# VH-VL binders against q96p48r954to1139, part 13

Target 1, 186 residues: q96p48r954to1139
Amino acid sequence: ASMGDTLSEQQLGDSDIPVIVYRCVDYITQCGLTSEGIYRKCGQTSKTQRLLESLRQDARSVHLKEGEQHVDDVSSALKRFLRDLPDGLFTRAQRLTWLEASEIEDEEEKVSRYRELLVRLPPVNRATVKALISHLYCVQCFSDTNQMNVHNLAIVFGPTLFQTDGQDYKAGRVVEDLINHYVVVF
Short names: E, the ipSAE of ESMFold2; O, the ipSAE of OpenDDE; V2, 0.75 times the mean of E and O plus 0.25 times the DockQ between their complexes.

## First folded at step 12 (VH-VL; framework fv_felzartamab)

Design t5 (at its last look DockQ between E and O 0.33; V2 from the best seeds 0.00; counts 0 for: pae E 9.2 > 2)
Fold by OpenDDE, look of step 12:
Structure t5 (fold): chain C 186 residues (1-186), chain A 121 residues (1-121), chain B 107 residues (1-107)
Amino acid sequence: as target 1 above (186 residues)
Amino acid sequence: QVQLVESGGGLVQPGGSLRLSCAASGFTFSSYAMNWVRQAPGKGLEWVSGISGSGGFTYYADSVKGRFTISRDNSKNTLYLQMNSLRAEDTAVYYCARDSYDDSGWYFDYWGQGTLVTVSS
Amino acid sequence: DIELTQPPSVSVAPGQTARISCSGDNIGSYYVYWYQQKPGQAPVLVIYEDSERPSGIPERFSGSNSGNTATLTISGTQAEDEADYYCQVWDSRDDYVFGGGTKLTVL
């Protein structure tokens, strides 16, 4: 991987969150929480690509303004960024361990396991996961309007975050669990 | 170019079994989820089953659960559908369809020409 | 589960604009995909992500999706556009849902 390809090589904000992630999450929080099918729908390919290239080039110089970018382009850029991480958000080494955790039947034990796994993530990854899950928790609070409940978001982000081919139910379960138990896990 | 070629269709009696195959070429087969979609004569399209690229995950429509089994051999670039306990309502042209890679299986970007399965006494 | 409803048939004169609707509760929150199927042939993707055209699909094909209705529009309809058209979505229950299909006749 070239310089700037890994999560930790990105421009980082004060909280160890990549600026690219912050920009996208911030914009969607401001402009996209009530958008129907947010994160389910993708933006136009050309616009999403241009935006993602700009963000990867210099995220700090990118200013997303309401009316200038379609929220689906921004959400698509974020998803693509996360999907294309060389080691994934949950790291290549721990990926299977996360998926296995989703199979724990006892909810208290499962939550404890997720806490343990979060501590094992690199600081940037941990901060990014927390920020993303927090954001998704907010998104689902508007599910009556945007039609994106926890389950729908989990279906979308499971494959994205675990870099699957789109049909990994365990990946979705992890994301669903993290959103549902956000308060106690983080 | 992407190519999907179904085979194995034919006439079978109710309660019988049949195995369909789909030969894929023109793309990295293991990188794509694959599906079966069927169309009864003069009727619309109905999704039947799907399988992940690795084959680790399988999905079925309620109408075929417990009777049909989807599988794949990535070394042979081939998709399969084992159909057991066939019913008259299973009569249809069965299409092999590829999931879109970019959208993680939201839709079918390529289709085969289909193979006809007729379940009749 | 979402259900998709299409008109059974639509007729247009050559050169006129054809509009095929696909109705479903809150369909605007879904991706809608459209397929063209000519007699005796396999379906062909003509619209993805509500309004995007695959390579090779004529510009006269367009799509929109909002509220409870998605629409496939064919401007300047030609004789070769006569076919069955199907809308499709991916359901949150890991299911693919098709509309009943619309037969487009070019008079």
Scores: ipSAE 0.019, ipTM 0.589, lowest interface PAE 5.9, mean pLDDT 91
Fold by ESMFold2, look of step 12:
Structure t5 (fold): chain C 186 residues (1-186), chain A 121 residues (1-121), chain B 107 residues (1-107)
Amino acid sequence: as target 1 above (186 residues)
Amino acid sequence: QVQLVESGGGLVQPGGSLRLSCAASGFTFSSYAMNWVRQAPGKGLEWVSGISGSGGFTYYADSVKGRFTISRDNSKNTLYLQMNSLRAEDTAVYYCARDSYDDSGWYFDYWGQGTLVTVSS
Amino acid sequence: DIELTQPPSVSVAPGQTARISCSGDNIGSYYVYWYQQKPGQAPVLVIYEDSERPSGIPERFSGSNSGNTATLTISGTQAEDEADYYCQVWDSRDDYVFGGGTKLTVL
């Protein structure tokens, strides 16, 4: 709340994805897919905070260049941005509905339910979820090198995206399902 | 000061039922997921069941699915475990445990002292 | 489907360093939590996130995690450290997974 604007209030790119998200995802895709522990490791607090402040000030003016930013600082800035969203990426109104969908036993029915829930998200949120999950799918493709398989990413991103501050601790199941079924869900 | 106090344990025959309670104090109960963890005599820890802070989601180990039901009453700050169709293998001390989250995973930051359940003919 | 293996017992002399291992395939990609359980008592968290100490846990407790092994280290081991120690991980599909426990004896 006090740390940032809503997702729709961010500077948006051509694909309706916040520029902050695009910048971080693009940089990690270019420079971080083989980095051991990417997203698990934390960047330096002061560097992460300065980067996030710059992105919040004017994301369009921030250009992340190889050799100038450590990948862990960028990944930490992205996680912090998502964690601090006032209403969360999946919105608080839909949070329990997403978590309930993860308990559906029939895999085909569960996938169909996720597709329905995606349509209900605001357009910026939906575009951002797709971009993030697509990126995390790519990250796990390099898990032999970076050591971040689907389970590891779900542990990090479940609570980050659903903002579960000590409640509903299985949010990782949704993230894991979306990564595992990326092609058919999106 | 966080306190968790279990009750309701006792001696029961195979096939019988018991209901365990865990009274919570010293924190906002509804803000925390809660769990039951058991320990058979001379054995290690085994997670049994968990429930979200709201009570909207429940989770069970395979060994107890269909026989045990976790619930909570947030107005009474109390966690419950209804145990049906009890077996000798369910004999254990049952602990009430509070979930906590760091940015990397879930763990138990506070535990009750446990209540003993003995299932014997 | 990770399984955590701990040695059943470890013995150390007072003042020496105790090392309790927790082995699992690729456990280094998980965060590891450690619990201490004294006889007749409930478990107490002593290490979280591989190496962090909760408030009130002495500095002699430390942890590490890499590759296939996580280790709880107690330097300057004291008589009151005699207890069972359990490692634990969590993931979204397996939930809470505990090691089998290690009995630490201080002779």
Scores: ipSAE 0.006, ipTM 0.594, lowest interface PAE 9.2, mean pLDDT 86
ESMFold2 (binder alone), look of step 12: mean pLDDT 92; pTM 0.932

Design t6 (at its last look DockQ between E and O 0.11; V2 from the best seeds 0.00; counts 0 for: pae O 8.1 > 2, placed apart)
Fold by ESMFold2, look of step 12:
Formats: sequence, structure tokens, C-alpha cells
Structure t6 (fold): chain C 186 residues (1-186), chain A 121 residues (1-121), chain B 107 residues (1-107)
Amino acid sequence: as target 1 above (186 residues)
Amino acid sequence: QVQLVESGGGLVQPGGSLRLSCAASGFTFSSYAMNWVRQAPGKGLEWVSGISGSGGFTYYADSVKGRFTISRDNSKNTLYLQMNSLRAEDTAVYYCARLSYYDSGWYFDYWGQGTLVTVSS
Amino acid sequence: DIELTQPPSVSVAPGQTARISCSGDNIGSYYVYWYQQKPGQAPVLVIYDDSDRPSGIPERFSGSNSGNTATLTISGTQAEDEADYYCQVWDSRDDYVFGGGTKLTVL
């Protein structure tokens, strides 16, 4: 089959998660959890571009090695991949519904709404959201060292995942809610 | 060039109402969230309210929730703030501010000149 | 619920370096923005994302942020830099949080 840039067109691993996402998340989990400012700092443009291109060409063949790949280059490649998805991780069809859910005042109702919305995502999108939020939950567990608490991760990943450039700052609220309630939502 | 011009400020008695306007030009208005930020005389900046680019989402500081209503008319490139049940502590210069995003954060990249609201007998 | 604390005033001689601090619990985990406000004027963004300068802001303005303190630094301070300076973060619980402001005086 042909490879493209949409999430449905990505090489998938054993758990239905795009190999691009798995490779980046796995590397940062092994080598980047204690890196100050992980995900907030930018990698080198040329190194990030080369890494992302190799992952898009054949993600299964890419094996990241500490010492050859800086964690900030890997984190930047992952963010660029997610930001540039044609339909986005949460899909354009459901984007506003996700953002509206963040306004629900009752916490139990809000969590229930997020669970419902997750079920409505395409399977690859749903698996990818779970894997990514699980990873970000792990990152904030090391916030004493890496300085990336839930708020900081939400600032970075809200616009990245909902592909906003100043259209609605509620995207950060969704991401923060999903990380804070990871255990009960997923 | 980006321009934001506030109007509608003035003197009003406690319990009164006032409507502020902000005329925007030099950018695609509907693509940007807009905000009101106020500054009491001799005091610091305080965020008041925000609205998404489409107008679908509105946000309010606790101090004004239920009394103020933010809105926009994208066909007229205009932001509004309806202020009801005004109190002396609402006395401030009110700035119209454009919300911007760069990489990982939210900030106000352009501000209007402000319009003064005075709430007194 | 982060609260930002700035010194009320800072004084420097012309040509010297001014440092304006913005303190908050773990502020190094937030992106910090700095605004300059001259008397009777609107605020103007001078630093975004901790350390970046918007187009048109002189190179003498710089910023840093780590731990519990963000700092706006003005090297070679000029009389025209005399103004109030505000730090700001975004927080999903409190939205836009501003420091109390610092009056920079160039003597």
C-alpha cells in the first residue's frame, strides 16, 4: 500500500499506534524524561527536518540511538508530525466538540464526555491519543527534574494537537484535563 | 499595519451599564482570539475577558463573570464588551488586545490605546 | 494557581545593565512574556517565549527564565527605556496572569 501523511496512512506498530509516534515516545521515555524543558525546547532545524523525513519515509527502519539523536530534535520531530497531520489527531470534524467539552463545569460529567468523544475517534487516532497522553502523564511525573508540569505540557500540546495558531486557547484545557484525569479517562 | 481602536468609555454611576467597542484593521480579524485587559489608575494589568476567533467560546475573569459579556462581529471587524452592574472597582482603562500564539504559548502581541471607564457618583 | 511578584522599582544609571525580576513558584516551567508601558501609553510586547524579541525591539533587551525566577535584562540602558515593565504567563486555571509591574528609572 502507499504511504502518505495522514494518520490513517502511517505505518502501524503492534498496538495500532503509528511507528513514528512510538519511536519518538519510546526514545524520549528512555533518554529524555529528566531533560530540562523537554518538549518546550526546540531542536536544531536541520536535524529535526532530517529525522522527520527519515521517519516519514520508513519509520520501521529508524532506530534512535542516544548520542546520535538529541532529545530536543526527537521531541521537535514528534511535535511537527502531529502539528502537520492533514486532519489532525482529534480530527477536524470533532475538534469543536472536544473544545466545548472542556467548558463542562461538573468534573464527572466532563470526564464522561471525554470518554464518549474518545470512542467516536477513528481507532488509530484513539490509540494514538491514549499513547501520547500516557507518555505526557509520565513526563509530568518527572517535573521536579525536567520542569515540565501539566500546565507546561498543556501549553505546548494544546496548539500542537488541535492545530491552532491563536484560534482558541481551550485546547490547552483539553490536554491538561486528559493528563490530570488519565487514569479515569483511559 | 495592525490597528486596534477602542471607544465607548466614559463616566457612569454605580449599577450602570456601558458598552465598549474595539475596531480592528490590518489583519484577518476572524483568525484571532481577542481579549479585554484593564488597568485601574496607578495599578497593574488585569485580564478581563476573551473570545475565540469564531466567537464560539467566551471566557471571563471571576471578578466580572455574570456582569460583563464579550462579543464580536466578524463582518464589521469589531470586538465588544457589554458591562452591566458596574462598580467602583471597575474603574480602569480598558485595552483591546489581540491574542497570539507562537510555538508553545499565548500572549498579547498588539494592544489598542485604551478607553477610560470611570464609575463614580 | 501561580502568582507573579516583581520589585516595585529598579533604578540604573544610563549605559548600565538593568535587571528586572519576575518571581513565581516554578515559573521556569512557564513561558514568560514581557511588556513595556510608557506613561499614558498602551503596553508593548518586548519579550516573548522567555527570551525572544519581536521585530523592532532593540537587541539590548533580553530575557531568561529558570527555576523560580524570570529576568528581563536591558543592557546599555537608555533614557527612553524608562517605563513600567510587566511579566505575564498563561495558565489554564487562571488564564493570563500578570506581575504587579516594575518601574524602571534611568538616572
Scores: ipSAE 0.026, ipTM 0.622, lowest interface PAE 8.0, mean pLDDT 86
Fold by OpenDDE, look of step 12:
Order: C-alpha cells, then structure tokens, then sequence
Structure t6 (fold): chain C 186 residues (1-186), chain A 121 residues (1-121), chain B 107 residues (1-107)
C-alpha cells in the first residue's frame, strides 16, 4: 500500500529538503559515520516503523537525540522513506535517462550529462539528491572504519533510489558515479 | 524464458554439510538479486538467504545465520548455498528465486522447482 | 517483526468467489505479494504491489490491502485454481515475511 505522499508534499526545510530526510541524515552524520556497516545493517523493524511513522506524521516535532535512537533504526527509516516515494527520488519520467547516462564511457561527458539531468529534476528532488549524495560522500570518507566504501553504498542505495524492474546494476552505477564525482556534479 | 533449476539436494546426517546450486537462464543473471526460500514438508515458505546481483551484498535469516553461506558465479549463471552444521529443522525443499524490485517493494517473480534436503540420522 | 496470518484452508464451489485473507499489524503500510503453489510445483507470483497482476495471470485474480488485512480474491473460481496461496511482505530489515499459507479447495 502506497503512502501516496510525494516528496514535494513533505514538510520542507529551509533548503527545500524534506525535514524527514534532514533529521535522519543529520543524526547519522553526528552519530553514525563511524558505525560499522552503516546503511548495510538494518534496525529493528518495530522501532524503524515507529520512527518512520512519527517522521511522516510530523517530522518537525521529531528530535533525535544521541543515545535514544539506534543509528541503524534511523538509517533503515531513511532508506524505507526513499524507497517508498511514489515517483521515486529521480522521478519515473527521468529514471531511464539516469540509468542510460551511467553507460556513457567518457567520464567528462557522463558528468555533464548528470548535471543536465539534475536540472530536470523538481527543485525538492534535486535538493534532496544533493543532500543525500553529499551525506554518502561523507560516509564513504570513513570507509576504513565503517566498512562502507562507495561501492557498498551504491549497492544499498541503487535499488533504494531507483524503482526499476529487477536489480538493474545501472542503478548502483549511477549512485556510485554521483558519489565519486560529487564535487564536480554538484 | 526465465528458467531456474536447483540441484544438490539429498540425505545428510545432522551436523553434516551440503552445497546447493541453482542454474539460471533466460535473463541477465548478474542484473538480479537471487534468493533461497525453503519449505519444510507440509509447511509454508520461509526465506533463507539473499545475494545482490554483483554478489557484493549478502543477507541471511536468523535461523541460518552463521551456518549457511550464499554465493554466486555470474560467469556461470549459477547461485550457490553452502549449508553447514545442518539440523533436522533444516529439512525442506529449497527453492531458488529471482528477486524483483518494482516501484515499491521486493518480491520473487520467478522460482525454481526446488531441491529436497533431508537431514536425518 | 511483522507476522502474517492466513486461514489454513478455504473452500469454494466452482464459479463462486474465493477470498483469502492475510492479516498483520498495519499490513496496509506494506506492499503485499501473493503466490500460488500447486502440489509438487514451484510457487508462482499471482499478485504484486497489493493489486497488480503479472502478465499471464487471469483477470479473475485480484488483490487489495488496507488496515490490517490484505485479501486475495478469485472470482469465478475454477478447478485449476485449487492450490496453496501465500502472502508475502518485505520489511525494513531486508527480511521477507510469508504468511502460513492457505489451502484453497474447489469443491
């Protein structure tokens, strides 16, 4: 059963980023960057569900404090939220074009294509993608500790962000490219 | 057409080991996560283990964690399940199933015919 | 973890409508999938994403999901529909939860 709430219908923060995404990313940045297997390990289902429900109901009233929430519950809530977006983070309309872009062999051309595609996203989606990829870039900086390199993160978030038939490997490739080229793409 | 064929099942003693295989055809094997689901005689379906398309990501049910290992060889279009320290409760038909992610969730769009594993003294 | 409960058996006369329930706490928040399994055969996906039907599945198969109950409905049930049916969800822990299964008997 779809929640029916689009990304733009969410409570938005100052930078057009949904507060639910901001709360999760902020907490993980503060408490989870060095957590082994962050985003790979899953939280407890009941806790994750309760947290996600609270965030969806009123994200602005949710205050995640260190020690009160397990980082894996928060990461699971974020992943589920992103996965369950009715139109997906990259939108249904643009999904295939993103996947096709990943097949471009020339790196400069590929980066240019990603820039073009980002401009085509709705403002809230674009802001959210930027915030998420920025966060993942930070996460992989601690890969020696958390064991989540760019490839591992891409494996997790590819399927999460791209709602395609099957496990299209190109989805992971897009995420990997965006993380690797974060500085030049955004 | 998509085809999945399991093999490797048989009779084994408690504490023994067995390796299952699943040969896949009719699709780009490396583009799909694969899973093992088992069914005890006269019982329901139980998810056992899953592996990502590239093989870089694996996950297990609590009931088999530490005892079973899922792997794949994409050059051979084959999925594997190494089962160690087998118990009587592991007795089941083991199915390989292709995982699909479409729009909202994960599900199994294609299943093999299964291979029977019997753990008995 | 979510637990899915199905009735162990349902009986229906040919041509009548069969309804198989799958109950779970807040199951309406999940997408539910349904599988058909005939004796000695592999499971076959018959419903995905609560109510969508794969190609090749007869139109008499339909699904719904709300609140605490998902339902597989088979209208105009035929003898060939006699089988075990399983509901399934995916939870946030990359765990796949199945119902206990329902044996549908066509009288």
Amino acid sequence: as target 1 above (186 residues)
Amino acid sequence: QVQLVESGGGLVQPGGSLRLSCAASGFTFSSYAMNWVRQAPGKGLEWVSGISGSGGFTYYADSVKGRFTISRDNSKNTLYLQMNSLRAEDTAVYYCARLSYYDSGWYFDYWGQGTLVTVSS
Amino acid sequence: DIELTQPPSVSVAPGQTARISCSGDNIGSYYVYWYQQKPGQAPVLVIYDDSDRPSGIPERFSGSNSGNTATLTISGTQAEDEADYYCQVWDSRDDYVFGGGTKLTVL
Scores: ipSAE 0.013, ipTM 0.559, lowest interface PAE 8.1, mean pLDDT 91
ESMFold2 (binder alone), look of step 12: mean pLDDT 92; pTM 0.916

## First folded at step 13 (VH-VL; framework fv_felzartamab)

Design s1 (at its last look DockQ between E and O 0.20; V2 from the best seeds 0.00; counts 0 for: pae O 7.6 > 2, placed apart)
Fold by OpenDDE, look of step 16:
Structure s1 (fold): chain C 186 residues (1-186), chain A 121 residues (1-121), chain B 107 residues (1-107)
Amino acid sequence: as target 1 above (186 residues)
Amino acid sequence: QVQLVESGGGLVQPGGSLRLSCAASGFTFSSYAMNWVRQAPGKGLEWVSGISGSGGFTYYADSVKGRFTISRDNSKNTLYLQMNSLRAEDTAVYYCARDSYDDSGWYFDYWGQGTLVTVSS
Amino acid sequence: DIELTQPPSVSVAPGQTARISCSGDNIGYKYVYWYQQKPGQAPVLVIYDDSDRPSGIPERFSGSNSGNTATLTISGTQAEDEADYYCQVWDSRDDYVFGGGTKLTVL
């Protein structure tokens, strides 16, 4: 991995959240919450790539303005960024532990386990997970309009965040659990 | 190249059961969601069921819920459709279709040639 | 529930432009996909994400989507383009939804 590829190497804003994540999440929150198929639809490849490159180069200098960027390009950039993290959002070392937690049958115990695992994440990762899940929680609140309920979002972000390429259903379960239990987990 | 080959179709009486198979090759099978789409004789296309790459998520059209079960064996690169309580209206050519992955993919990029299921007394 | 409406048939002379419509409420906000099906064959994806062509699909095939209507356009229609064409969308409530199909006849 080149310099700036890891999550901790990114430009960080307040609360240890990478600016690139904040920019994308903020824009989608403003312009994309009611967009049908948000995060499921892909943007134009070339536009998404250019945007992602710009954000990776200097996220602080990128100003996403309403009407100038298609929300699907921004959402695709965010997904690609997260997917391409060298160690993943939940870190390589803890990935399996998170997936295993999803198999806990007792909901209270499962929530407690997720809390424990969050504390074990590096600060930047923890902050990013919280911000992302918070955002996804907000997105699903508009599922009647955008058609992206918790399950749909989990299907999209499970493979993205755990880099499983859809091979492990547990990835989606983790994301689904975190969104459903956002209030008590975070 | 991507290849999908359906099998298991045939004649069955109403109320009977049948199991379809779809053999996949030319791609990483477990990385793609798979679907069954059917077409009644002289009619249009109707989505029947879908399953995620890992098999953890399954989806069904209302017309087949409770009667059909989609599954897959990734070690064999095979998709299945268990059809129970078959009805005359289930008569159709059944296609297995790959769901596009990546950041999009709520469509079918590759189709098999289909297998005919006839439900008749 | 979303419903996609296609004309049952469209006829064009060779070399002319064929247009097949797919109508649905606010379909312009959704990605539309198009499939070609020749007699006795499986469907083939010809357009995805409203207007993108898969590899191997001739450039004479194009798609657009706005308002309540998506359109598959075949410029310079050839005899081999005679087939049934289906539009399709996805919906969290209705899952995968197909239009009724349009038979394109090349006269």
Scores: ipSAE 0.016, ipTM 0.572, lowest interface PAE 7.6, mean pLDDT 91
Fold by ESMFold2, look of step 13:
Structure s1 (fold): chain C 186 residues (1-186), chain A 121 residues (1-121), chain B 107 residues (1-107)
Amino acid sequence: as target 1 above (186 residues)
Amino acid sequence: QVQLVESGGGLVQPGGSLRLSCAASGFTFSSYAMNWVRQAPGKGLEWVSGISGSGGFTYYADSVKGRFTISRDNSKNTLYLQMNSLRAEDTAVYYCARDSYDDSGWYFDYWGQGTLVTVSS
Amino acid sequence: DIELTQPPSVSVAPGQTARISCSGDNIGYKYVYWYQQKPGQAPVLVIYDDSDRPSGIPERFSGSNSGNTATLTISGTQAEDEADYYCQVWDSRDDYVFGGGTKLTVL
């Protein structure tokens, strides 16, 4: 019933991407692509919490500007938002099928299965996955500077997006595959 | 303090079966993934199998797939390894290890003392 | 896929600095974990995330990782540091991968 309970219940932009996700991704794209350890490093707990509270209260009113918020606080807020989604980005109903797809040995078959699974996601979830993976593709393009290649990002975002608390080693494989095959999958 | 105690090792013939146990204490067992790591006499460490905190996900090294089954009973704080179709190359000390995760990777923060499995005719 | 190569042995005199290498293709993009195993005993974590020490590990233990080589460094090596040392990474395909181990001898 509340605006913050599910992904589709968030304030949305023109492209059906939650404003809270867009604000964080845009800021990191603007200021964080060369930051060493981006997404792996933790922001300050109190600053991250305050930022996340502001975004949950009214994401449209939050305008992140360089120098006003540390990139690690923004990255931590985004991760916490995604981790705390009641149904998760990939939805609980589809979680296992996504994880099973990562076990497909044939790369072309695996890519085809991911495309099929994307179609089955709710529109807001699908748009958000594309936006997030596109962003992570850009982050890894700067890996020589930021030290966050596809492997590193998958370790962070597998547990974050599939909400496993680090208990499922396969979740990172899905994220790695989506980034590596971004152009063909999306 | 975290404590892991393996048991169930022994001498077994090739083709035989054995079940290892690891009793855990000093932490919330169900909150941690658990692993088996083995070490053949005079050799290095080799990861064997892992299981998620809930037991819902299991993982195996290629060398043991289809022969070994990892499981856990969270009500008894116990990790298990069922070993079937044992071979001479399975001879090793088997360690129970607690998994740890951070945004950098996965590693083993606590280890048991090990239990010896000898597969010999 | 991922293979970690360590020298089989390293010998140092007491008080010298021991360096134990762990080589792997682009290992600098992975985080490396180091375990100490004294004879007849279970392994003990001595370095995690390349360079961090767990509580109770002496400051003489340090780690680094860049390019194709991670290094465990023990400064002021003591007799009690004599042990086997293993590096480890995690990989999405191979799961947990250990190096072959290095026997450190203090003479």
Scores: ipSAE 0.504, ipTM 0.833, lowest interface PAE 2.5, mean pLDDT 90
ESMFold2 (binder alone), look of step 13: mean pLDDT 92; pTM 0.936
OpenDDE, look of step 13: ipSAE 0.008; ipTM 0.545
ESMFold2, look of step 16: ipSAE 0.492; ipTM 0.832
ESMFold2 (binder alone), look of step 16: mean pLDDT 92; pTM 0.938

Design s2 (at its last look DockQ between E and O 0.10; V2 from the best seeds 0.00; counts 0 for: pae E 12.8 > 2, placed apart)
Fold by OpenDDE, look of step 13:
Structure s2 (fold): chain C 186 residues (1-186), chain A 121 residues (1-121), chain B 107 residues (1-107)
Amino acid sequence: as target 1 above (186 residues)
Amino acid sequence: QVQLVESGGGLVQPGGSLRLSCAASGFTFSSYAMNWVRQAPGKGLEWVSGISGSGGFTYYADSVKGRFTISRDNSKNTLYLQMNSLRAEDTAVYYCARDSYDDSGWYFDYWGQGTLVTVSS
Amino acid sequence: DIELTQPPSVSVAPGQTARISCSGDNIGSKWVYWYQQKPGQAPVLVIYDDSDRPSGIPERFSGSNSGNTATLTISGTQAEDEADYYCQVWDSRDDYVFGGGTKLTVL
């Protein structure tokens, strides 16, 4: 990992959320909530790459407007950014602990455990997780239109957020749990 | 170089069962979703089933739901398809196909050579 | 469910341009993928994301997608291009949909 590649080294907004994440989430919220297959449908590789490079270079100078960028390119850029985080969104140190928490059978106990784990995250990571899960909660509210229910979103973001090289059935569960219990966890 | 090699095909009677295998090599197997696609003799391609990299999520075509079960063993780099209650219309060459799961699209970038399943009395 | 319609067959002379259509309702809003299948062989991806080519696929292969029709174009068609071609899309219902296939004959 090079300097500036970690989550905390990104350009940060007022709420400790990386601007790159905010720009993408904001754009998708405005233009992509009703898009069929949002976050599952991939953008074009070249466009996604160019956008991601621009965002990484200077996210504050990037202006995403409807009609200028395809929503799938933006969603792909966001996913790739999160996937490529050196320590992952949930950090290397806490990753396994999060996955283990997903195995808790009692829902109340599980929710409590997730709360504890959130407190253990660095502030930027915690803020980013909250923002992302909040956004995904909004996305699934339109599942009748976009066909992306909680399960589908978990399929997409589980591997992306936990970087488990595909050995992450628990990763999807964590994401699913966080979305389903967003109101009580956050 | 990515390689996918199917096996387990053969002749089976209607109502019978068969288990297909696909041996993968040349890539990090667990990082990719895998699929089965079949092709009846002289017909087109039909998606049958898919499974996520971790195996936590499985998907099935309506034509095989309740009868087929997809699974994988990442420690063996092997994909499986358990086929029960086989019907004549299940007769086909069954292909193992890799799906670029993460952000490469929902398509099949590599295919095996297939294994023939014949369901006949 | 989306249905993809392809012509059963297309014929071209060597060196001519072959065009294979794949029609579906609002297919232009989806990424379309194309596969080549020669007799007795497995399918091979030739186009992804409407118009991108995988490594190793000749430049004479190109794709476009708009409205209700995606098109695979083979410029300067060669004898080795004779094969069945299938279009494919992903459906948000966790389904993969193929066209019926087109047999390309090089005369």
Scores: ipSAE 0.019, ipTM 0.604, lowest interface PAE 6.6, mean pLDDT 91
Fold by ESMFold2, look of step 15:
Structure s2 (fold): chain C 186 residues (1-186), chain A 121 residues (1-121), chain B 107 residues (1-107)
Amino acid sequence: as target 1 above (186 residues)
Amino acid sequence: QVQLVESGGGLVQPGGSLRLSCAASGFTFSSYAMNWVRQAPGKGLEWVSGISGSGGFTYYADSVKGRFTISRDNSKNTLYLQMNSLRAEDTAVYYCARDSYDDSGWYFDYWGQGTLVTVSS
Amino acid sequence: DIELTQPPSVSVAPGQTARISCSGDNIGSKWVYWYQQKPGQAPVLVIYDDSDRPSGIPERFSGSNSGNTATLTISGTQAEDEADYYCQVWDSRDDYVFGGGTKLTVL
């Protein structure tokens, strides 16, 4: 048996979304939407590491409380979780196909292709993509305050979700497209 | 001590071909995307082409697409630019530049000294 | 489609403050990078992420970015700061976009 590192092996909530993801997204939604540089800024290394270790051990037992957890520590923990997934959120098998879809010139055709690709993801991955992109759509709605527009979020989450370690400097196009077309795609 | 050393520049006639090389040292070459940036005499900087660390993705400015091919050999720590169908407008110093990423964007943290390509009869 | 506009030249006396602008439509929504190029030399990164300095860049170099203008500021300008300066952004459609460059003259 695996050590519980893959997305499908995580503790799942009511909507088949990993509890780790739900806890972090919910906390940032409640406390972090107006935080300048949210997701771009790094949390304290030691606090982020302890939080991530707690979430990996038993996410259901972790409850995030305002005043006890800095939003940048929570956002950093979420990013590290996603980056460290052995197969990634979009899966290694589908990674190239997602990136190739982003090069489609016709916008309607591109959106249709993304909907097709979402159906092919494992159910937990698909639900998690929807939850995360919905959250990022909400974050960019506050971009005048937090300075994290769709472009900035795509720069952060492209490499994070596709696990490119900065090697593909267009990796964020998929993320940008999914946020911009959230209503139509999901 | 990151070091980037370009070579292969020279004089060619219009329609000719030339291959540039960039020897890299002082860092894990395969972990970094690499780029070519050019500067025509007396002019500004212009991005030409980029390649991912693995070599799996390549990118080109519109002005060179179809004529230039970027490649890399990670076993030799070397970046290449094959330039075909050269035009007078391609006359420039060509710089090898290392890509850097943080959560804010992509930029060039280290540059080579450049190699001059002159396209003239 | 983003274009970056810089003044062709800026002149300052030694010890004075130089300000080099980089104008672009809504450039404040992007992160700006600045390069210094001395005559006959390769460019060197002097500012990244709008306002951060790489190791080895003097504190007299600073940057800001808001609205339609990013600015490179050199306080206490010295003779060795005489160079061309380029701003740059990254965009998912335009890739790397450079400004036209500004020649800083220290008289």
Scores: ipSAE 0.135, ipTM 0.697, lowest interface PAE 5.5, mean pLDDT 88
ESMFold2, look of step 13: ipSAE 0.006; ipTM 0.559
ESMFold2 (binder alone), look of step 13: mean pLDDT 92; pTM 0.936
ESMFold2 (binder alone), look of step 15: mean pLDDT 92; pTM 0.935
OpenDDE, look of step 15: ipSAE 0.017; ipTM 0.616
ESMFold2, look of step 16: ipSAE 0.007; ipTM 0.531
ESMFold2 (binder alone), look of step 16: mean pLDDT 91; pTM 0.929
OpenDDE, look of step 16: ipSAE 0.017; ipTM 0.620

